# VH-VL binders against q96ev2r1098to1170, part 16

Target 1, 73 residues: q96ev2r1098to1170
Amino acid sequence: CVVSVEGLSSSTTDAQLKSLLMSVGPIQSLQMLPQQRKAIAKFKEPAHALAFQQKFHRHMIDLSHINVALIVE
Short names: E, the ipSAE of ESMFold2; O, the ipSAE of OpenDDE; V2, 0.75 times the mean of E and O plus 0.25 times the DockQ between their complexes.

## First folded at step 5 (VH-VL)

Design c5 (framework fv_vulinacimab)
Fold by ESMFold2-Fast, scan of step 5:
Order: structure tokens, then C-alpha cells, then sequence
Structure c5 (fold): chain C 73 residues (1-73), chain A 120 residues (1-120), chain B 112 residues (1-112)
């Protein structure tokens, strides 16, 4: 139920990303890794992780295209 | 396993300041939002402040905006509440609470509470 | 701010009987994700609050199945199918749809 969000702009806040994630479903955790331009998020439901990837892979936030990968286990 | 241990608190005069601290263990601290919730003597619960896992976002109840500052040190697994310009109505037991999910407001673990008394 | 209203404020119950507490919000707590951002807590005498229900109807870890949450939008109910001595305490609903998070005024459950 985990996704990796890569390619984040240094200006993107965790609140902005949380709003995007929550538009799909509730999340259990969000870890920002700004030095790597990444964030790791865990959804409550596996279906929401998949839906988030389908909807937001390659999406543009603050002029940066994000890459969404599903992480198993 | 998961534990939140609070420290700080005490008796202060109106206009004074206190810093509350909450030490967390048993979970990946930086992955979860933390909140402070208070309870005045004989009264109900009031949410005070929240901080995101990274510390990048902070939120405050209107009653404490401009006077209280929430912060966290992820290298030490602590969340802190700096309380300035204290008023009699700030007298309460203050709890730190772990969010079950990111900034969701569902608090699955609570600290033991610390009493703050503001009196002349 | 979202106002949360609980009823009753005082709930005397006989051991073994069912109990229910109502919680009403001034605005819908149903998010576009399909979840209701409402949770229930209990504060037992001398203890910190503890989570019972989150997202309207999901039981927190360790919460017995005799305790359940239901409702959607603005009207929510916490039910205890068979009250036990350990259930004594003050029950609070809370909305987490938007900040500031707000609690109901609390319902004191006591054994008569």
C-alpha cells in the first residue's frame, strides 16, 4: 500500500503533497526526503496506492514532473 | 512498544513561558504527524497544534496562534511546544499525540500528559 | 470552525445493557475520497484519552467488537452492545476533516 513519489521540486511542501494524496484516499504515513527529491507514502488501502499512481504518475507539481512507483512490502 | 514520554510543565505567572517536550520511541518518528491536545481542569479536550512528519507544516488553534510554537527534532525523536505569553485560560493538562495517519487527526497513542498551571 | 455536538452529555447505564452516543457535525465530514473524517475517543478516570474508532467505523487496535461506530455526513453514532465495568469514562467524538480539529463536548458514561 506504499508509493514512492520522485522528482519533487524543492519548493513542494508536505502539506501540498498530502492534499494530492488525500484526494485519492487516506494515508497512514508520509516521509519527505527533500535531499533526494522524494517522498514515501503509505495508503490505508492498496487500491488507493494503485489509483494514485494511475492518476498522478508524470503529474506536474511546481513545474516538476513527478514519478510514482508502487513499492511492494 | 510505542511510547510517548512527556516532560516540562509546572506553575508560571501570567505572561511567562514554558517549553513542553515529548520523547517518542517504537515507531519511525519522521513518518508521522504529531499533535498537542489540552484539557482544562474539569473540561473537555481541545486540539492545540499539529506538525507534519518532516516539520514542514505547522497548524494552530486560533486561541494559541502567535503565542505557541510547535517544533520537532527528528534526529532526537522529540516534538516540542514552546508556550509564550501564557494566560490563565492556558491552564490545562497538555497531551502529545501521535497521528495514526498523515495529518489525519486520528491519535492512536497519547503521552501521559503534563500539567501547566498559569496563576498569579 | 466545525462544531461537534454530542448527545446525551450524561449516560447512566446498567451493566450488560446496550448504550449509544450520538455525534452531530455542523458540516458534512464526508470527504471526496469517500471516507468520513470522524473518530471517537474515551478517557477513563485518571488516564490519557485512547482511540476507539477512526474514519467513522474502523476499530482501533485492541478495541473489542462490542464497540462500533456508524454514520455518514453529519450524523454519527458510537454503540456499545453490552456495557462492561471497564467502559466507564468520558467519550468524545472529533472531526479531522479540517483544521482546527474540534471535539464534541463529551459524554460521561457511568454505571447505575
Amino acid sequence: as target 1 above (73 residues)
Amino acid sequence: QVQLVQSGGGLVQPGGSLRLSCAASGFTFSSYAMSWVRQAPGKGLEWVSAISGSGGSTYYADSVKGRFTISRDNSKNTVNLQMNSLRAEDTAVYYCAKDLEWLSGYFDYWGQGTLVTVSS
Amino acid sequence: DVVMTQSPLSLPVTLGQPASISCRSSQSLLHSSGYNYLDWYVQKPGQSPQLLIYLGSNRASGVPDRISGSGSGTDFTLRISRVEAEDVGVYYCMQALQTPYTFGQGTKLEIK
Scores: ipSAE 0.106, ipTM 0.806, lowest interface PAE 5.4, mean pLDDT 88

Design c50 (framework fv_vulinacimab)
Fold by ESMFold2-Fast, scan of step 5:
Structure c50 (fold): chain C 73 residues (1-73), chain A 120 residues (1-120), chain B 112 residues (1-112)
Amino acid sequence: as target 1 above (73 residues)
Amino acid sequence: QVQLVQSGGGLVQPGGSLRLSCAASGFTFSSYGMHWVRQAPGKGLEWVSIISGSGGSTHYADSVKGRFTISRDNSKNTVNLQMNSLRAEDTAVYYCAKDYYFSSGYFDYWGQGTLVTVSS
Amino acid sequence: DVVMTQSPLSLPVTLGQPASISCRSSQSLLHSSGDNYLDWYVQKPGQSPQLLIYLGSNRASGVPDRISGSGSGTDFTLRISRVEAEDVGVYYCMQALQTPYTFGQGTKLEIK
């Protein structure tokens, strides 16, 4: 249910990323790691984590291309 | 269905101001970036500005930086372009366009365009 | 800024014949993800621009199979296998790798 979003612009806010994540499905948590240009998000449903990766891997947010990886817990 | 309906525009003298608006429907407005693109008479397309879905990020072409301001009102599903200190070279048809992504993607839908004429 | 150069700028074609438009960028548009951040648009007479191809080679919804995009890095091609009357318009490539986004100067396709 966990995705790692990497390659984030320093200007990207948690509200912007949360909006994008929630367009796919409800999330349980979002942790911003700006020093690593990274965020970790947990969807409530595993299917939404996969759908988010399929839709937004290589997507641009605030002019930065992101990488979406599924994290095995 | 997705629709982008533009308003504003008209004739202004150099140094004047205009505000363009684009009303969106048929999609979750706050989830997508919005762009302005212009086309001078008989010329090609020129990208002008972007605003991210939340409104937290904006970028401008150097030709308009400091004079134009892009904004959005997600409660009203509108994106706006405030144009100040207009110059003759700003004469163009202005299009709003929907980003396929939250920001900085390809433009899947375009408004009908609105003409801005800057002349004496 | 990334400069986009199209050729030819004027493309008279005979109905039913193939047509090709070239687009070259001053910098590579190939991202480390493997995608080329180049899109193609057409503006038909009296209409707003519309998306044809995104990320180098992906056909937008409703775009017929006779229209295709190819290329990688700095050299891209839009091909129409058999030109139809509805294809008349000005074609633009655009890079979306970095701001400012930049368009080619446009290629006017007309039936001769």
Scores: ipSAE 0.008, ipTM 0.676, lowest interface PAE 10.3, mean pLDDT 85

Design c51 (framework fv_vulinacimab)
Fold by ESMFold2-Fast, scan of step 5:
Structure c51 (fold): chain C 73 residues (1-73), chain A 120 residues (1-120), chain B 112 residues (1-112)
Amino acid sequence: as target 1 above (73 residues)
Amino acid sequence: QVQLVQSGGGLVQPGGSLRLSCAASGFTFRSYTMSWVRQAPGKGLEWVSSISGSGGSTYYADSVKGRFTISRDNSKNTVNLQMNSLRAEDTAVYYCAKDYYWSSGYFDYWGQGTLVTVSS
Amino acid sequence: DVVMTQSPLSLPVTLGQPASISCRSSQSLLHSSGDNYLDWYVQKPGQSPQLLIYLGSNRASGVPDRISGSGSGTDFTLRISRVEAEDVGVYYCMQALQTPYTFGQGTKLEIK
């Protein structure tokens, strides 16, 4: 249920990323890690985490390509 | 990049007042709940107060209700704690902490702390 | 108020060995969202507290995988699989399901 979104532009806001995540499914949490240019998001459903990775890996936000990784817990 | 820089502590007599400030940078300040947590000398952590991102909701520990007021100025990226009617029991290091608005109640960044000593 | 109880309060550990800290709440911290509103912090000597684990089991940025959180409802555990010198400090659990947010008493981890 957890995805790591890496390669974020410093201009990308949490609201902007939340909108993208929620286009796939409801999320439980979103933690921005701006020093590492990344965010950790937890979906309520595991299937949505996989769907988000499939749809948005290498997607462009604010002229920066993001990398989406699934995190095993 | 995320920084919380505190100021305003000091020595005050019982019944006196102090105002603590916390200047935030490196994140969209108005989107996050901010909190104050204190620690008496040699003791554990105690949550004091929280304020929502907009400033529309405030919460207080029973020990400080009616005496402390939390506020924020989103145009200046500051959160403040006005402490009135101070008691010896309020002596502590006070930390400001950034809460995460999706999961209010986990503090991912903390200020350096400000010592408040209430003594005659 | 939700009362948080930690055990042990003093935890001497040999370097390289595992360590575990228990945290119990007086009422369930499981929210209807499926999350447990239980977080873990460490305060190293002379430093501000820092987040280790949020919402029961999620590691904060920079936290090594030898540190993990588990549990649900009223019984939670923080485990360090292999203690290192940098792990010395006082560990606190905190519930954030409802105000007032409340901390456990703290567990002092020290190398023996």
Scores: ipSAE 0.000, ipTM 0.597, lowest interface PAE 16.9, mean pLDDT 83

Design c52 (framework fv_vulinacimab)
Fold by ESMFold2-Fast, scan of step 5:
Structure c52 (fold): chain C 73 residues (1-73), chain A 120 residues (1-120), chain B 112 residues (1-112)
Amino acid sequence: as target 1 above (73 residues)
Amino acid sequence: QVQLVQSGGGLVQPGGSLRLSCAASGFTFSYYAMHWVRQAPGKGLEWVSGISGSGGSTYYADSVKGRFTISRDNSKNTVNLQMNSLRAEDTAVYYCAKDYYFSSGYFDYWGQGTLVTVSS
Amino acid sequence: DVVMTQSPLSLPVTLGQPASISCRSSQSLLHSSGDNYLDWYVQKPGQSPQLLIYLGSNRASGVPDRISGSGSGTDFTLRISRVEAEDVGVYYCMQALQTPYTFGQGTKLEIK
């Protein structure tokens, strides 16, 4: 149910990313790792994690291409 | 419910300055990139400038770079365009436009436009 | 900069007939995400521009089924299956793959 979002621009805020994640489904947690240009988010349902990756992998956010990876717990 | 209400504009002499403002309502303003697009009389649309949701990144068309400055105040839900060293070719209707989501590059809502006339 | 070229620039059409507008880009607008960063707008007389189609083929909210977008890479088409009086306006394609975002010259659709 966990996704790693990498390649975030410095202009992307946690509020913006949380809004993007929640457009797909409810989340349990979001951890921003700005020094790594990265965030880790956990969806409440595995199907939403997969849907988020399918929709936003390599998507352009604030002119930065992001990579979305599914993390197995 | 989403509204973009523009103000500013008017007649100004070449070399003068003007400040356009766009007040947003009906959405979480700081989540979305905002843009300015202009249209000279009888001509097509030209993208002028954009600013990221946080305000951390700004972008300009070559025709206005160094003369125009885009800014935003997320506490007041406003985006502004400061226009300096105005030229006759800057005469246009200026629109503010809301980007969809996180700077996805398509503009789902537009302001009503404000006319800027640069002439003697 | 990416150059956008529309054809035709003037499109007189009879009510109820189909209309088609072409948009070509100087470079591919296909992003690694699989999306084409090409959007279509219309500006009706006296009004602000409004979004019709985003990311190549997706209809914006409120846009009727008779209006569709197609194409990929460098060649895109906007089609209106049966033109109505309210379709009068100037149609623009725009690329949003990279800044500066650039518009085509516009196509003026008029009832003949």
Scores: ipSAE 0.007, ipTM 0.685, lowest interface PAE 9.1, mean pLDDT 84

Design c53 (framework fv_vulinacimab)
Fold by ESMFold2-Fast, scan of step 5:
Structure c53 (fold): chain C 73 residues (1-73), chain A 120 residues (1-120), chain B 112 residues (1-112)
Amino acid sequence: as target 1 above (73 residues)
Amino acid sequence: QVQLVQSGGGLVQPGGSLRLSCAASGFTFSSYAMSWVRQAPGKGLEWVSYISGSGGSTHYADSVKGRFTISRDNSKNTVNLQMNSLRAEDTAVYYCAKDYYFSSGYFDYWGQGTLVTVSS
Amino acid sequence: DVVMTQSPLSLPVTLGQPASISCRSSQSLLHSSGDNYLDWYVQKPGQSPQLLIYLGSNRASGVPDRISGSGSGTDFTLRISRVEAEDVGVYYCMQALQTPYTFGQGTKLEIK
């Protein structure tokens, strides 16, 4: 259910990222970690976490290629 | 089968405008970013512009910024390049190209190319 | 902008012999994901460019095993173990680590 989004541009907002996440499915939580250029998001359904990784791993957002990892537990 | 079919192009005078179109088939168009790449006669390849799958993000080479506009219509599976204030140095074959994955990392399919000639 | 430099620019090769093309970038193309954002394309006479190698070393669909990509960071090589007549064309490396995406100058491979 949990994805880590890494390599975020400093210009990427929480609203922008939340919109992208919710295009795949409803989320339970989103934690922005701007100092680490990272965010942790929890989808309500595990299938949406996998779908988000499949759609957006290595996707370019604001001139930065993001890395999407699935976090177990 | 994946296909990118281009249209538009032609001969135009300096300062004129042209619109290039690229019709896509064989894949889920809205899920993939698209780019335009050009090649001047006898010269190498030059990347021109990018548009994300949703159309929410666009990027341009400095040489065309402010003059060219990339857009897409996901309901019609088309990506377009509107070219304004054309200059002689814009003379080239223009290719549309599809990203392989959900990144602008590499182009797995290319259109057939459209010749644009800017001359008085 | 990232500058891509290819060598040689002209590559006459005897049929059946190996060929090698070098590509160097002005800065590292290694992304935090562990991938090198360097791709190789070939443009055969009268045709559109076609993908050969993506992300440094991955062979595109339909590309024969005799063609391979290697390297990391700033120094990359495309190798053809045994040149065939169908390999004639202009070869380009491209970086996609950041926009603007930039191509090398191109290497023209011809049968001698």
Scores: ipSAE 0.007, ipTM 0.635, lowest interface PAE 12.9, mean pLDDT 83

Design c54 (framework fv_vulinacimab)
Fold by ESMFold2-Fast, scan of step 5:
Structure c54 (fold): chain C 73 residues (1-73), chain A 120 residues (1-120), chain B 112 residues (1-112)
Amino acid sequence: as target 1 above (73 residues)
Amino acid sequence: QVQLVQSGGGLVQPGGSLRLSCAASGFTFSSYAMSWVRQAPGKGLEWVSLISGSGGSTYYADSVKGRFTISRDNSKNTVNLQMNSLRAEDTAVYYCAKGYYLSSGYFDYWGQGTLVTVSS
Amino acid sequence: DVVMTQSPLSLPVTLGQPASISCRSSQSLLHSSGDNYLDWYVQKPGQSPQLLIYLGSNRASGVPDRISGSGSGTDFTLRISRVEAEDVGVYYCMQALQTPYTFGQGTKLEIK
């Protein structure tokens, strides 16, 4: 259910990232880690975490290419 | 429905200033990059400037760098182009264009265009 | 800067016949993601430009199947399988791999 989004631009806001995440499915939480240029998001459904990775891994947000990894709890 | 409605063009003397505005509706404005593209009379398209969804990153064509400033107000769904030190060669129709959040580049929607004429 | 070169610049075609436009880039537009950052636009007389094809081969919403994009790296083609009167306009390719984004010179499609 958890994805790590890495390679975020420092200009990418939590609202912007939340909109992208929620375009795939409802989320339970979003934690921004700006010093590491990453965020951790928890989807309510595991299928949406996988779908987000398939759709957005290595794609560009705010002119920066992101990496999406699935985190096992 | 996605709409981009432009305003702010006109006639100005060389060395003058104009501010173009583009009002967006029908999409989550802050999630998408916005660009300005211009077209001189009888000529082709020339990319002018790009601003990221958050407004934190801006890019300019060398021909306008230092003279033009792109900005956005996400609370009002507007992107603006402040044009200073205008030259005759800046005479063009200026279009605002919406990028895509998956890939910040291609322009799926365009405004109607605003004519800017720089002459004495 | 990436230079985009189109050919032909003038394309007279007969209604119902096919048409093709070539676009070449001075550098590869293939990104490590596997996408080619090459888009096609058309500007019909008196109108704003409109997107036809994005990321090399994907049709934009509302674009008919008779229009297609193909190619990879530095050599791209826009094809119209059967030209209709509404296709009259100037066609542009654009690279969006890196700033400054650059357009080709444009290809004017006219009915002969």
Scores: ipSAE 0.006, ipTM 0.663, lowest interface PAE 11.3, mean pLDDT 84

Design c55 (framework fv_vulinacimab)
Fold by ESMFold2-Fast, scan of step 5:
Structure c55 (fold): chain C 73 residues (1-73), chain A 119 residues (1-119), chain B 112 residues (1-112)
Amino acid sequence: as target 1 above (73 residues)
Amino acid sequence: QVQLVQSGGGLVQPGGSLRLSCAASGFTFSSYAMSWVRQAPGKGLEWVSAISGSGGSTYYADSVKGRFTISRDNSKNTVNLQMNSLRAEDTAVYYCAKDYFSSGYFDYWGQGTLVTVSS
Amino acid sequence: DVVMTQSPLSLPVTLGQPASISCRSSQSLLHSSGDNYLDWYVQKPGQSPQLLIYLGSNRASGVPDRISGSGSGTDFTLRISRVEAEDVGVYYCMQALQTPYTFGQGTKLEIK
């Protein structure tokens, strides 16, 4: 149910990313890792993690293309 | 298994400061947001503040903005609420709560700590 | 801010009878995911609040099936099919669709 979001702009806030994640489904956690230009998010439902990757892999946020990977826990 | 143990609190005069702490165990602390919720004597619940799992984002009720600061130490599994410029209206039992970030429900609550602001 | 309004604020009930609490929000709490960001809590005398229902209708672990949540959008109901002595307490709804998270005023359930 975990996704890694990589390639984030330094200007991207957790509120902005949370809004994007929530457009797909509810999340349990969101950890911003700005020095690595990434975030780790856990969806409540595994199907939403997959759906988020399908919709937003290579999506542009603040002029930066993100990579979405599913994390095997 | 999940436990939230609170400390701090007490009696302080208007304009004073107090720091509340909440020690968490039984879950991956850094993966969850934490909130503070207060309850004035004989009154209902009021959400006060929240902090994201990493500590990178903080949120406050308008009634406490500029006076209260929420913080966390993920290496010690603690969340803290620094309360400055306290007013009589801040008198309440303060609860820390485990916050399902974005799902917005509090599945575990601390025992509460009383803060009394009085001369 | 989203305003949450509960009714009634005082609910005297006879043991074994049903009880119902209403919660209305000033804005729709229905998210595009299909979930309503409305939760119910109870605070029993001398205790911390505890979760009863999350995301509109999901029962929290350990909550008996005589307690249920329903509704969508702006109108929500918490129902207890048969009130038992252990149900005494103050019940709160809370919206978590947006910050600040806001609670209803609370409904005090008392045994007659």
Scores: ipSAE 0.005, ipTM 0.629, lowest interface PAE 14.4, mean pLDDT 84

Design c56 (framework fv_vulinacimab; at its last look DockQ between E and O 0.47; V2 from the best seeds 0.00; counts 0 for: pae E 4.1 > 2)
Fold by ESMFold2-Fast, scan of step 5:
Structure c56 (fold): chain C 73 residues (1-73), chain A 119 residues (1-119), chain B 112 residues (1-112)
Amino acid sequence: as target 1 above (73 residues)
Amino acid sequence: QVQLVQSGGGLVQPGGSLRLSCAASGFTFSSYAMSWVRQAPGKGLEWVSAISGSGGSTYYADSVKGRFTISRDNSKNTVNLQMNSLRAEDTAVYYCAKDYWSGYYFDYWGQGTLVTVSS
Amino acid sequence: DVVMTQSPLSLPVTLGQPASISCRSSQSLLHSSGDNYLDWYVQKPGQSPQLLIYLGSNRASGVPDRISGSGSGTDFTLRISRVEAEDVGVYYCMQALQTPYTFGQGTKLEIK
């Protein structure tokens, strides 16, 4: 249910990232970790976490290619 | 009411330097990448440079790499293009443009600034 | 670098008739997200360029329904269903899949 979004531009806002996440499915939480250029998001459905990774891994946000990793435990 | 207002430009000799500025209003400036696009007289559009919203990443066309430097001041909502070692082929109208955060398209453009490199 | 090729380069059209511009890329602009990173701009005489279509087929705010974008991968089309006098200008496609962003050479639409 959890994805780690890595390689974020430091200018990417939680509102921008939340909008992108919610285009795939409802989320339970979003935690921004700007010092690590990272965010952790929890989808309500595990299938949406996988779908987000398949669709947006290596997607560019604010000139930065993001890495989407699934956290399954 | 997004606005991009450009300043700078003018006539310089080959080898000279010039600094262009673009003042932004009407949006959260630090959240969007900014680009410079130029157009030589009677010719098409050529992308020159881009800077991420934080300023942490910069990109340049090969034709200007090593000579031009893009920068931004998010406290003043400005993006700047420092142009050094100017050549006759750099003569163009220079536009600043707002890049969309996830779509990579220029939704707003400045009015343009003419740069003429001539002896 | 991705090379963008437009045709025709000159497009004389009678008012009220349709117009079509082709844009081809040297490599696929289709991203894994399902989006085609191809945008269309118009530059009207004496003005800055303005966005018409983004990500292949999405109309920018304020762009009339008579202007549409289509295509996928390497072959894209901008269509104007009924040309109006205000449409005079030079039309450019641009790929934004990777830097350097590259433009087509431009298509000048003129009323005959």
Scores: ipSAE 0.043, ipTM 0.760, lowest interface PAE 6.2, mean pLDDT 87
Fold by OpenDDE, look of step 6:
Structure c56 (fold): chain C 73 residues (1-73), chain A 119 residues (1-119), chain B 112 residues (1-112)
Amino acid sequence: as target 1 above (73 residues)
Amino acid sequence: QVQLVQSGGGLVQPGGSLRLSCAASGFTFSSYAMSWVRQAPGKGLEWVSAISGSGGSTYYADSVKGRFTISRDNSKNTVNLQMNSLRAEDTAVYYCAKDYWSGYYFDYWGQGTLVTVSS
Amino acid sequence: DVVMTQSPLSLPVTLGQPASISCRSSQSLLHSSGDNYLDWYVQKPGQSPQLLIYLGSNRASGVPDRISGSGSGTDFTLRISRVEAEDVGVYYCMQALQTPYTFGQGTKLEIK
C-alpha cells in the first residue's frame, strides 16, 4: 500500500502531490522529505498503490520527472 | 469544464510593456503547469514560457529571456505574462495553455490575445 | 534545442482520401518511461490550437478514430484515414521532452 516518489521538484508542494495521489485513490498518509526530493505515501488499497506506480512512474509533476516505486512492507 | 479566459494585450510602441493574464477554472489549478505560446501573423506556433504548478520553477524561450516574466497566483487561479522591452518581432497572438499534469502536452488553450508592437 | 521538421508544409487532399503528415526530431523523443514526448495539434481557421494526439499515439478526448499518430524515436506520422471538410487547418507536431518546447513548421491541410 506504500509508494515512494523520488525526483520531486524542489518547489513541489504536498498539496500538488496529494492531488496526484488522490486522482488514483484515497491515501492514508503522505510524508514529504524535501531535502531528499522524496515523498512516502500510503494508499488505503494496495491496488491503488500499484496503479499509481504503473501510471505515474517517470511521469512529470511540476515540470520534473518522478520515479515511483512500491515499498514492500 | 476547463476554461481559460485571457485578457490584456493591445498596441504598444517598441520598448514598451504589456501584461497578459489568463484566468483558469474547472480544474485544480495549482496541480498543473501553465505555458504561453505565441503565433506571429501568418506564422507557426512558438513556445514562449512555462511555470510549474507551484510557481517555483519558470522557463523561457531564448527569444524572450530577460524581457518576459511569467507568474501565477494560485489563490486567484491566474497566470500572467509581463512583457517588457517589447520588439516588433514580439507581435503575435498569445495563447495561454494548460499543461497536462505539469508537462507532456497542452490539453486546453485560451482564446488568444493579440499583441502588436509598432512605432 | 530540439529541431522539429514537418513534411509536407502544404497538403491538398481530396475529400474521402487519406492524408499523412511526417514529423522528424533532431534527437530521440523516446523517454525512459517508454513514452514518446511528441504531440500533434491542429489549428482550424479562426480558432485556437487544439490537441489531437499526445505522447505519440494517444488520441485526445473527442478526436475521431480516423485520426491516429504513430512512430517512435525521431520519426513520427499523423494519419487521417478519410479526410473530411472539418479537418481543414494547420497541423503541428511538438516535442515536450525538454524545454524549450519546439514545434514543427506546420502543415496546411486543404481540400482540393
Scores: ipSAE 0.159, ipTM 0.824, lowest interface PAE 2.8, mean pLDDT 92
Fold by ESMFold2, look of step 6:
Structure c56 (fold): chain C 73 residues (1-73), chain A 119 residues (1-119), chain B 112 residues (1-112)
Amino acid sequence: as target 1 above (73 residues)
Amino acid sequence: QVQLVQSGGGLVQPGGSLRLSCAASGFTFSSYAMSWVRQAPGKGLEWVSAISGSGGSTYYADSVKGRFTISRDNSKNTVNLQMNSLRAEDTAVYYCAKDYWSGYYFDYWGQGTLVTVSS
Amino acid sequence: DVVMTQSPLSLPVTLGQPASISCRSSQSLLHSSGDNYLDWYVQKPGQSPQLLIYLGSNRASGVPDRISGSGSGTDFTLRISRVEAEDVGVYYCMQALQTPYTFGQGTKLEIK
């Protein structure tokens, strides 16, 4: 399924975030929404979306804390 | 390979100013937060300041807040520390350190720059 | 501010014997991710600090197997299973959960 990542630093790139997502599992898509300090990512497997949310919710990237939520499609 | 090469420093009287510089190479500089950490002679390590990769966020230890300004120039791959209103207790070796982009640990450190504040 | 307290501050050790350094924080360093934001550094004579252990227990690249980190929450330990001459230096723990980042006072490891 799909995760939202909020609270991103303006310096965080799609390549960096892809690397973090892919450390948990393969992804189908990543949409960066920099004006909202947000990204939406879809994993190929729903279990990986849950694992990513559990591991990285409230993680700090580039001195900015992020919030990760699962989204029902 | 990652290198952090520091410059600046020296002897200054109390109330004076100095500017430290740290030139980075071997990594995508703008993607990483940077910190300054100091060590007074014969003493332990003290974190001084940090700046986010874009330069949009800055943080300071209370002991330097209002007197020191961290900045970066991502076009020149440098991080700088402007030190104003210097005091004797600011005497230390100052290190710049690279943060890991998704965590909080300093994986690379500069060689250190001595700042001496004395009459 | 999070206060970091190391013990002992001076650690004379015989070559080939184990060494253990304790670090206690005034607040839990356990993040909701399950990671502990506690790092260990060594400063060898005449050198800049070097990262040894990050996030409580992960060994930095090039750090030998005989050096390990353990603990969680407020109590952490750095262990050297067999002290070598090259291990001489001052060891610092640091918390990176919140600014200001804070170090322990350091533990000077020396060979008897």
Scores: ipSAE 0.194, ipTM 0.813, lowest interface PAE 4.1, mean pLDDT 90
ESMFold2 (binder alone), look of step 6: mean pLDDT 93; pTM 0.953

